# VHH binders against Serine/threonine-protein phosphatase CPPED1 (CPPED1), part 33

Target 1, 314 residues: Serine/threonine-protein phosphatase CPPED1 (CPPED1), of Homo sapiens (Human) (q9brf8)
Amino acid sequence: MSAAEAGGVFHRARGRTLAAFPAEKESEWKGPFYFILGADPQFGLIKAWSTGDCDNGGDEWEQEIRLTEQAVQAINKLNPKPKFFVLCGDLIHAMPGKPWRTEQTEDLKRVLRAVDRAIPLVLVSGNHDIGNTPTAETVEEFCRTWGDDYFSFWVGGVLFLVLNSQFYENPSKCPSLKQAQDQWLDEQLSIARQRHCQHAIVFQHIPLFLESIDEDDDYYFNLSKSTRKKLADKFIHAGVKVVFSGHYHRNAGGTYQNLDMVVSSAIGCQLGRDPHGLRVVVVTAEKIVHRYYSLDELSEKGIEDDLMDLIKKK
Key: E = the ipSAE of ESMFold2; O = the ipSAE of OpenDDE; V2 = 0.75 times the mean of E and O plus 0.25 times the DockQ between their complexes.

## First folded at step 21 (VHH; framework vhh_7nfr_2)

Design j1 (from c1 with H32Y; at its last look DockQ between E and O 0.89; V2 from the best seeds 0.82)
Fold by OpenDDE, look of step 21:
Structure j1 (fold): chain B 314 residues (1-314), chain A 119 residues (1-119)
Amino acid sequence: as target 1 above (314 residues)
Amino acid sequence: QVQLQESGGGLVQPGGSLRLSCAASGFEFDDYWMSWVRQAPGEGREWVSSISQKGEYKYYKDSVKGRFTIARDNVKNTLYLLMDSLKSDDTAVYYCARLYYRGWTFDHWGQGTQVTVSS
């Protein structure tokens, strides 16, 4: 066990699964549950953004620490406890090889260690985590630090798929890694179809689209038309109902046939008018309901009664 | 059309104060981070200060910290820069600039207002 694995603070994915959720215990529907979704704590972005030079900025990240701490505190107060807490990428701002990466990483780890041990962490990789153009080295570094970059796990009959979406954006320096994920994904989706899972849900950093599958390519905030269409079709065919992402630092989303794309705004830097916040996702046998909360709302009031009632109805 | 118009510049003695204003129009002002950037003679443009959409976050260049205060009035669509304890090195044309997430930098600038600090 690498020194990094010592202490079990992070329920890190290994072997393309999450040990916190044994498949043999979680493959059947057990009743409604909920989880918390955050995105883009991205320690260092607020300062970097403010200077107009994001590539070379990011020497301060106290604000992001405070925000993330508030998020963790809010989560820990929730009763009943969420099944897990997922962070949909861009954990820190400094890309591989950039200044302050180590310090930002360590500070985020410190903050996340305060998450209740009964709440597994699900960590998704973003472009700031593995680079805009990932390499075998940057991916390996991520995996060593945070766990597998793509993996699956079961919770109460629901299949969750975590994907490395950077492989869809720019796999030019690691085409073999992309191919491996592609093959793996096909296998996982086949399993979803064969086992008739209650639901299948995807987590990735880069949105398929922001508003519509037919929207123009942004070349940054969404996947290309060709790529997102192929993925969407694959997901739909397998019965995936929802894709969650971050990356946009705004709430957004849309539907394509029976697939919902949900883009969650950031814990950290806001590029629009949304408050810093987290998304509460309630899963019932029949549907998936989600709502974005400001950190203040969640801290002060907790989860609203109408959502909680859904969880209590077995 | 996005428009930014600076005002409030002038000649001031060292240790003096100025208040710059930037009138914004043609866009949803409260949806954007706003910044002040300055350019001294013979020098490149340098970032001075930025403020978030609602003023929750304010950042300053180290050399102006404690002397300059950035503010905004979203009802009036106006950005401000309060400059106290002015120094000769603060002499520059000061520009109002909008931060835009596409490109992650400044996408619009005003015409600028001249600030001259001289005895």
Scores: ipSAE 0.887, ipTM 0.954, lowest interface PAE 0.5, mean pLDDT 94
Fold by ESMFold2, look of step 21:
Structure j1 (fold): chain B 314 residues (1-314), chain A 119 residues (1-119)
Amino acid sequence: as target 1 above (314 residues)
Amino acid sequence: QVQLQESGGGLVQPGGSLRLSCAASGFEFDDYWMSWVRQAPGEGREWVSSISQKGEYKYYKDSVKGRFTIARDNVKNTLYLLMDSLKSDDTAVYYCARLYYRGWTFDHWGQGTQVTVSS
């Protein structure tokens, strides 16, 4: 039995909602507030990457444990506390059915159990968590382990949507599940259009784009041009301001019309020059301000004064 | 224009030591994990050791742990392999290699330097 099944200390999303944030208490603007975004702890990737064999080499993940423990400790020291901590996919490295998946999962659950009980955890599915080509079975395994793969919740009058972005990449083995998310998403976007929320924000693992809506397809690291344009236009029509993603293991992003695409670098394996880190995201009545911090800087110095002033209404 | 140039190989007795170097140019060296890979006569290429962009992570094949040390100098754009307690089965051409995220494996190699451990 997993730590979550043995009475874990975090609430898993169920029924397309998150019980930590009951809608009846959170539907009115109560900002400013902030949350912490991490991505890609991906227990097992550093060792696999180091050998040049990411399919077979992921049999050690002590470094990811240490890095994620460092992230949790940095978050736990923050005052005032963030409203939640979101992990934006690729929780572990081993895909469904691969060796070490159970052990990586149990170790990540153990590390996440140390998050301050007052800080709810929001979990986003990544391609490693649900498979590159998800099936009903891989989705059900994710949901048993971590909670729903797509859901919404409110914090201080802001609607947050968590999407299973693998349905946009490859729904070929689960078309009915994609259709269910599509219908659910249209309902949520209708709510966002009705303007009883201050902002609408999307979390999904795979970025719409890395730099520009018109960029070339980077088939693994962005969504295809036709797909990303359809989603971006749908989000913009509904008034969504920003999409946060991981997956790239690098900081990236850009703006398309009034929509920001923010790609956040990894807690775990770095594929470029960014440090291991977390993103502080501050939500005010007028705007959403964010900054990436290395784990060392956040742990040592906390949040910089200009962002802290926004958080404290000064 | 990416160039990797190994040096420091040679003939050594069992138990001896060698220091391999790899001069890198034509790319931003400290953006990349770097590796040593070797190829014995009649064998495929075998991963030996890797080091992260700033040297904070070092990994070794089990057969060389405790005997080999990987290092890098990001000012000089140079990768090193310090080999101690050499054995006959360490005889190989040693390649400097760059890990690249598109393809999730090695994308560029040096010319290699021969290491021969002779009883």
Scores: ipSAE 0.698, ipTM 0.892, lowest interface PAE 1.3, mean pLDDT 91
ESMFold2 (binder alone), look of step 21: mean pLDDT 88; pTM 0.898

Design j2 (from b1 with G103K; at its last fold request DockQ between E and O 0.92; V2 from the best seeds 0.86)
Fold by ESMFold2, fold request of step 22:
Structure j2 (fold): chain B 314 residues (1-314), chain A 119 residues (1-119)
Amino acid sequence: as target 1 above (314 residues)
Amino acid sequence: QVQLQESGGGLVQPGGSLRLSCAASGFEFDDHWMSWVRQAPGEGREWVSSISQKGEYKYYKDSVKGRFTIARDNVKNTLYLLMDSLKSDDTAVYYCARLYYRKWTFDSWGQGTQVTVSS
């Protein structure tokens, strides 16, 4: 393990990369493979939501602990093992400076320690993790706790980009940090174009859109129309195939030209009728196939045969 | 469009029991958490209990825990509150309320039903 991991709970993204997947070993196609995507464990939200006061009242998170433990156990039972487990933001409910944040953070770290050590974690920042209006200080706190807020890594010839999407929602108190991500992103997208990588995939907490690139702005839950079109066009020109997001606590998505927007429902609090769940994402040489599973379904039945056949196909 | 109609209130003696019902229509009932909120004379509204979409999670204000039971019937689109061991402090108008994610709180209320606990 690196010197950084000796001081932390698990491998943390650092230096704008993830050491679990050294680039020199991962630059060539080695698929098929798969990974698991979860979103919004958001320790504290269920209780806060139950009282109708999400700014206060998030003083219990036993249910989110149980649900996230269930998710971890379901993942640990999978054979073959997934290449990684990504949590697509809103790790805890208490925003920076709010009560219970330390306790929620420590409990999530404890639960995540149970993930099989052969399965690296990929952690994406959400608005609850860095604040709705992030500052240099809130971003620094996130990075100390969880690792870099934006970074890239390679797995089997596929470029993965993790973005801090709050910079697209409200960079007003951290414009230089947004500029740094913008410059870094342009560099990464240029690399993706030049190398003609097998696929390129984006993780970000806030979806570009919920159904259609042309939809109305949907209070809190999508990026503004001008912003999402600018990002989507950049992604498409670089060959990005799909963006995975959380935030909506409901399954959603659509397609814009060659780009899929996939919004995955929550491990934690459900704001609609979707079950608590995880998304299985299979990467083949030709395509990216994904399916949402309830925690119960995945635990009891595992991955369906058609996806498993894709995973095992050479 | 959202319609919530409470019933089942009345006058009961301390230690008595009462069952409140709330008929819901005009929305997808099983897509929403539902709550009971009460308002005692001269007081603001006070959250009492909530139940998740399929009843997997039930939450209660501390003062009613162990005495009140929230339930829902998603076939009949009805929310219930079974109140046992009633105390004078439970005297209030009880409202059925819907939690709505685009407001991050309650967005719809019934007309209320009066519960009076008196000797």
Scores: ipSAE 0.738, ipTM 0.907, lowest interface PAE 1.2, mean pLDDT 91
Fold by OpenDDE, fold request of step 22:
Structure j2 (fold): chain B 314 residues (1-314), chain A 119 residues (1-119)
Amino acid sequence: as target 1 above (314 residues)
Amino acid sequence: QVQLQESGGGLVQPGGSLRLSCAASGFEFDDHWMSWVRQAPGEGREWVSSISQKGEYKYYKDSVKGRFTIARDNVKNTLYLLMDSLKSDDTAVYYCARLYYRKWTFDSWGQGTQVTVSS
């Protein structure tokens, strides 16, 4: 059963699924649809970053509130409505046990409650959400606040897998939790293969890679070569076509065989040249098309006709 | 190689003004946040001001708010600091610094330019 915040504004994943999408109704293809992907609202980072002290900063996050509110407003104006809104981790800046975590959390919750009730939220955990080295306690806190850290759900014959990628980065303090996810993932991927789902899509915070499967280990912005290769091979074998992530605060991505890695830039702090923005992802029977929009562009112009036409073609 | 070169420092009286410049080379200037930091004699380096890639965001140390203005010209790869109403406490070597995402802090700065505020 999925739990909702007080007042039932948005649902949280529970029982490793999302109740907003009943599997009985969503396991078969129903036609093209689209969803919105954001990443790294990360309340508190902009100011902290500006001072060069991200570890001890985070006492101001008005800009991130503004940006996230703009994102929510833009999303709410979209017609037809997106199937869901996914946030690919680093919801706030304050890591577990750090100052302002409670205040940042409450403000983000407040902002997100403004999302249209017909648009379910899909929340992915990042390293700022559960720590660089997650523990059972930090994961439990996340789950209590935002919902399950990994889960799956169906939308119109498409299987979506949300993963806790921090388990791949540093599971040293919670190896059993990682093992549990690994087993769960294998089961989900088996289901994907057996049911011949229309598509299988993965959401996680840390990218497999930024540009190439063979790139050097970044030790922060990508998973290690050994880890990303194993995961990629599993995904490919199961027919997963695309992995979405955040974490990099830049748009990036690449292709490995038939698997696309898509790294979306941030709603919040930008580390490069990209604007604050959201990614529109259109899913048809044959393909997955995505495009990054600035918040201004999405707010002012909405989704472009070429993408909308794909959605209208049943 | 990343290079930052500060200029524009000097001796001024209290209440005076200076304009610092920083010439940047060896990296994509418009892809980075830039900052000014300063170090007074016998003290550690302290952050003064930062500006985002396109100047959308500007932040200042409280003690310089309302007096200093950070700016950048991405065409010229130049960072600026306009300093008005200078005080004796502003006396320091001022450094231009790059905020580098892979270090999550400042990774590069120049030789600095001396600012002395004295009667």
Scores: ipSAE 0.938, ipTM 0.975, lowest interface PAE 0.4, mean pLDDT 95
ESMFold2, look of step 21: ipSAE 0.622; ipTM 0.869
ESMFold2 (binder alone), look of step 21: mean pLDDT 90; pTM 0.908
OpenDDE, look of step 21: ipSAE 0.921; ipTM 0.968
ESMFold2, fold request of step 22: ipSAE 0.000, 0.694; ipTM 0.137, 0.891
ESMFold2 (binder alone), fold request of step 22: mean pLDDT 89, 89, 89; pTM 0.909, 0.909, 0.909
OpenDDE, fold request of step 22: ipSAE 0.938, 0.937; ipTM 0.974, 0.974

Design j3 (from b1 with S63K; at its last look DockQ between E and O 0.91; V2 from the best seeds 0.00; counts 0 for: chain humanness VH .414 < .441)
Fold by OpenDDE, look of step 21:
Structure j3 (fold): chain B 314 residues (1-314), chain A 119 residues (1-119)
Amino acid sequence: as target 1 above (314 residues)
Amino acid sequence: QVQLQESGGGLVQPGGSLRLSCAASGFEFDDHWMSWVRQAPGEGREWVSSISQKGEYKYYKDKVKGRFTIARDNVKNTLYLLMDSLKSDDTAVYYCARLYYRGWTFDSWGQGTQVTVSS
């Protein structure tokens, strides 16, 4: 482990797992818990978007810094502490090889270092993180910077799977990497079935679908019909109950058979009417419930009084 | 059908002021970022200003910062551009434009309103 890796505030995924959650301690159900889910801090998007030129814009990201700092502060104040904080991709706006990527990355790292050490970070890769068409090089860069792009970990008998969804969108420049994830995923889902995990939950950046499994292909905001159907069927067969994603910068979602697709709006740039916010996810033995909170709501009121209500929701 | 209609343009002397309006219809106005774009004679279209759905964020081209103010009334479905301290180089046709996430750029435009700054 390079000295640089040892000093990192980030519990980075390595070896396709997260050391913050030892499997030997986390494979059995221990009781209800909750975690926080954010998506798309995407430093630089607000300004880039405002100009109508997202590809070449993004030279300012102060707003996203403030928003993400507010998110971190809100999370740190929560009592009891969430089990972890997951960011579902598009960490920064500058894609690989684009201007301001280094500066945006460093600023995000700086902001995230303020997260309480008792709250592990789970980082998911998005298309802005590894490119619309990822390569072995862009994936390696991501892994070096943020940790493994796909991995699994256990928390209280619940299996969490983090996937690189860009491999499902456009693996044309790295088909072998996609194949490797496919094989790995099959193994993980087999484990889920064999061990009879309390729950299995998937994190990925690109939604399977926004509203319905049968919706039209958006060519950007959802996976293709053929791809999403295959993945959904695979997840359902393995007993996965919910998939969380970002990418859409709007709250959305739907159900397909027993699978819940939950699309969370952004910490950063909003494309619709949703406030900047985070999703609180409560896990009980019987169910998984969740609610989207504005950053203001979290900062002002917290969630202590709401946790029990969330648990009671069907 | 998305419709945008600009008004408020005219002839003004240097240092003068104008207020542009854009009436929007045919879509959820408060669900979209809105922008002003201008085109001077013989030049291409250039972005001028944008405002987020609720007005939380406002951005301006450097040349107009401190002089122009973008605003919106979501009850009236109207976009505004307050232009103060006008200069000759502000002369252009000003267009109201909608930012749309599909394509990540401007997808709808009005007919434009002429602004002429001349002594």
Scores: ipSAE 0.912, ipTM 0.965, lowest interface PAE 0.5, mean pLDDT 94
Fold by ESMFold2, look of step 21:
Structure j3 (fold): chain B 314 residues (1-314), chain A 119 residues (1-119)
Amino acid sequence: as target 1 above (314 residues)
Amino acid sequence: QVQLQESGGGLVQPGGSLRLSCAASGFEFDDHWMSWVRQAPGEGREWVSSISQKGEYKYYKDKVKGRFTIARDNVKNTLYLLMDSLKSDDTAVYYCARLYYRGWTFDSWGQGTQVTVSS
């Protein structure tokens, strides 16, 4: 058992929920509030990418450590404190069975233990964390290490759903696990509609789409047309306002009807021009407002006044 | 239409120095990591060095670390490799290559420039 578990400070998702936010205390609107979204620290990717061989586990990750420590330091300075810090998948680079996976995992755990204990951590599984073709064994390893791969929780009358999006890409070696998530998700979406929650928000690693629901399949960076439309329609029917994702290592997104798809760039390796960064997400009674900050901006200047005014306004 | 053109190769004595250049056009140069890859006679491709979009990160194969320096000029869209303390086993054709997210590896290559280190 990790030192964070033994100390009771970090509560891993268990039983399809997160104990840091007991539902009986969070079921009523208590906003505005905000949270921090990061994605793809992916310890090991920068070195692997530099050599043009990303199929290996990546044998160096010092840069990702420094970047993630910078992110944690920036978050810990924020006042008022964010309600939680979500990491939206690809926690480490080495997939199951690849070298360096254990060492990358232990280093990320060490870095994350420095997050202020008043700020709960929400962990989303990515394809590198469970494999491109997950099995019962790879999913169990993730759950043992980080907590449940899918779960929900309430914050201030807002329902948050965390999904294992790799099941939508390839569950051929774990079809019963996908079926369990599908059944569970339908139950959660029904609850969202019946309870008249203020908002419902989804975190999943793989975006539904990068720009448009009608775009061509990318075969890696988005979900297939039929899959993403079915999910988007389910989300819209249940009143989900926004899906947050990583995976693309670039900022992207768009709107389908009244559903926003927000793709957030990486803490770790950048595949385009975006800086290493975090997204500040403010939840008000009327809307969800978000902005991507470079790690340097957030560390040096904090959150801009217009967002802070929303956070403090009733 | 991505184009990469290397220059600056030549014949040099052991211990000598060379500066390779790669002129890039047809894409947003400062959006991409760039690399040098070499191929010695009778051998496969060997990654040598890479540099990030703004030069924040520079990586080197162990056996060239401390001797080679990668650099870029994003105003001139040019990639450089400064090679010092050259050894005979550095003899190869040196290629400029672009790293690209689709495929997660090199997608574009130059024609190469010959470096020969001989007594």
Scores: ipSAE 0.722, ipTM 0.897, lowest interface PAE 1.3, mean pLDDT 92
ESMFold2 (binder alone), look of step 21: mean pLDDT 87; pTM 0.884

Design j4 (from b1 with H32Q; at its last look DockQ between E and O 0.88; V2 from the best seeds 0.81)
Fold by ESMFold2, look of step 21:
Structure j4 (fold): chain B 314 residues (1-314), chain A 119 residues (1-119)
Amino acid sequence: as target 1 above (314 residues)
Amino acid sequence: QVQLQESGGGLVQPGGSLRLSCAASGFEFDDQWMSWVRQAPGEGREWVSSISQKGEYKYYKDSVKGRFTIARDNVKNTLYLLMDSLKSDDTAVYYCARLYYRGWTFDSWGQGTQVTVSS
């Protein structure tokens, strides 16, 4: 299907690109700019969590609807407008083949249609969107619904890479798909090195690490030590400055050499004390500055003056 | 390290009321969802009700909706279950439990408090 059929804010990535940001218009530095990052709206998790049965308990998601509507309203009030709104995975709670998945998907689409049409959506796949052990079939379902599971795009001379991080966690039922992403990623990182991009930024659902590259494997919330170090070293060699992730339902992160791992807390269910929120990410010629806001803070007070000064400065 | 101590159980007639309390220590109480779980004679443990960190979300098993009220006091680190219109089917040991992200379910339990509803 053509790019014209993306439907309002749903510019579904196709052909490993995002038509909302044509490369010929975005290839040179045009900052500063900013974008909004959210994670884990995960329609259904709050109820599932409440019953102690995350596999079978997620038959209600009215709270996640309300929270995501609040997020959309907060974003729509921002001036100047952010360049895009990225959701870093776990769009809904129900895994492929589980009950309620269709209903959760349709409700999330309805809520996201209210995003200002001048603010493109960028959608990252999470383990709940494609399964803990993805298959060709579960990846194809995601791609039909939301667009490509991995792709790249340019904004103002900055290269953004969206990765399907579940291929790094468990590719056992889709080894050829993982191999295809590996080959594509090496090419994108080569392009980043050759072009000397202003910055290169990665979005993926599963964090490389939560605090330190040397931390113990968690077997769910981080990638294995060998995998995360290999990826981090590739990213650093290519000049990637930061990886943004969700998945943890808490704020976390750290620095490995000159690479920042930023783990952002959830719009939906909180597994710790963080408020439901969004992350404002400001990109200047020199650096990437980010801050997590509660939905209430962002809606009532907007972006704090120090970040706004960076956004408005040339 | 985690300590959960239930109290407030007892013998009541059908239609009666009880208030259960759970004193919590050894963890950051207001970081965690808390739950009541019960176990009737000869049965496994059954989820009854849960409450979020600040009390903004409260959930109940269908059979107790409208009769039970979960509450928490984050200053006193105490979880409550207010039980009204008690029925014989509510007879059980009631446990206070913590929901924890390692395991994605209940991970800590008190010794329980007996609720007996008999005519």
Scores: ipSAE 0.682, ipTM 0.888, lowest interface PAE 1.5, mean pLDDT 92
Fold by OpenDDE, look of step 21:
Structure j4 (fold): chain B 314 residues (1-314), chain A 119 residues (1-119)
Amino acid sequence: as target 1 above (314 residues)
Amino acid sequence: QVQLQESGGGLVQPGGSLRLSCAASGFEFDDQWMSWVRQAPGEGREWVSSISQKGEYKYYKDSVKGRFTIARDNVKNTLYLLMDSLKSDDTAVYYCARLYYRGWTFDSWGQGTQVTVSS
């Protein structure tokens, strides 16, 4: 790691937590707050997609740079500042070992360095970040570059869990790593139950489901029925209220019992009608409210008054 | 059923112009990226141009940049390809194609329209 890389511009997760949020200071409810959620900046996908060859494409990513810069600028203008900015995976398009990965990574880092220092970054791993079939090596590379692939942190009495969802999709080349996360997750969920956290929220890249827990298995965009049901039940049992994800490049979601699955569309490439955008998530003592904003809306108007009022009501 | 129908092809001299159209039906046209692909005699299909849902993004094969313009009318469910300064190498059957995220590639094709550039 070059000396310049050591001076980590990013509050990267280490030791399965975020230093930006000391647990001793953040374990109790302090009042309403909000955070910003983005997904799939995925530098290189727009061009790759346009050619119909995503596997070998991705040699241009200026559009994604522009979009992500706009996102960062919009975030930096928000008042009050969000507690953090989470990116729910697929940071860049080039998978491990693919062309332009280094350049895409460096450009994304450059763009993200412009995020206000008072706004910690929470980085979630996606399949383009660690591969469709992750290995110990690809996971290590991710951790070296962006921080731990799974971790937890507290903000005002709310427990946040970041998961590596690729371990649920295809752990065939790293079963031990999956097992380690499974054990860790069980411990974290136990803590959530025991400490009676105000809320527990999960971030992962691959959605549990897009619309319904009972939907058909998608070849790519959701976890298998067996896996999603098991995870959902585990989350519900522990009192998790919301799971946020990306990966779909469309807004989607649904509810299973008391669990809300929220799939956020992309900062980068859109596969449907959604605008490039970010999700604003407001957390009160009683509820979690979220809304998807286009980058233009957020830049021009900021957060709407009704959401802001929720934050101000302490 | 997804249907794409190309039209507008024909015989033209080098330096001439054509306007291709593709009528789309059977899917939400404005929710999809659309593309033009062409196949010359004895060659494989090659990507020519793509356009995003609202036309925000347009991409072109290098050999057609500056000469071809892709466009769409989402009210009419129609894709267009304006071809200017046509060359003999542009001779091919031109197909309208849908970029479909389930598969991450082209999944639907019309019958194609013949474009012949010859003196």
Scores: ipSAE 0.907, ipTM 0.961, lowest interface PAE 0.5, mean pLDDT 94
ESMFold2 (binder alone), look of step 21: mean pLDDT 85; pTM 0.864

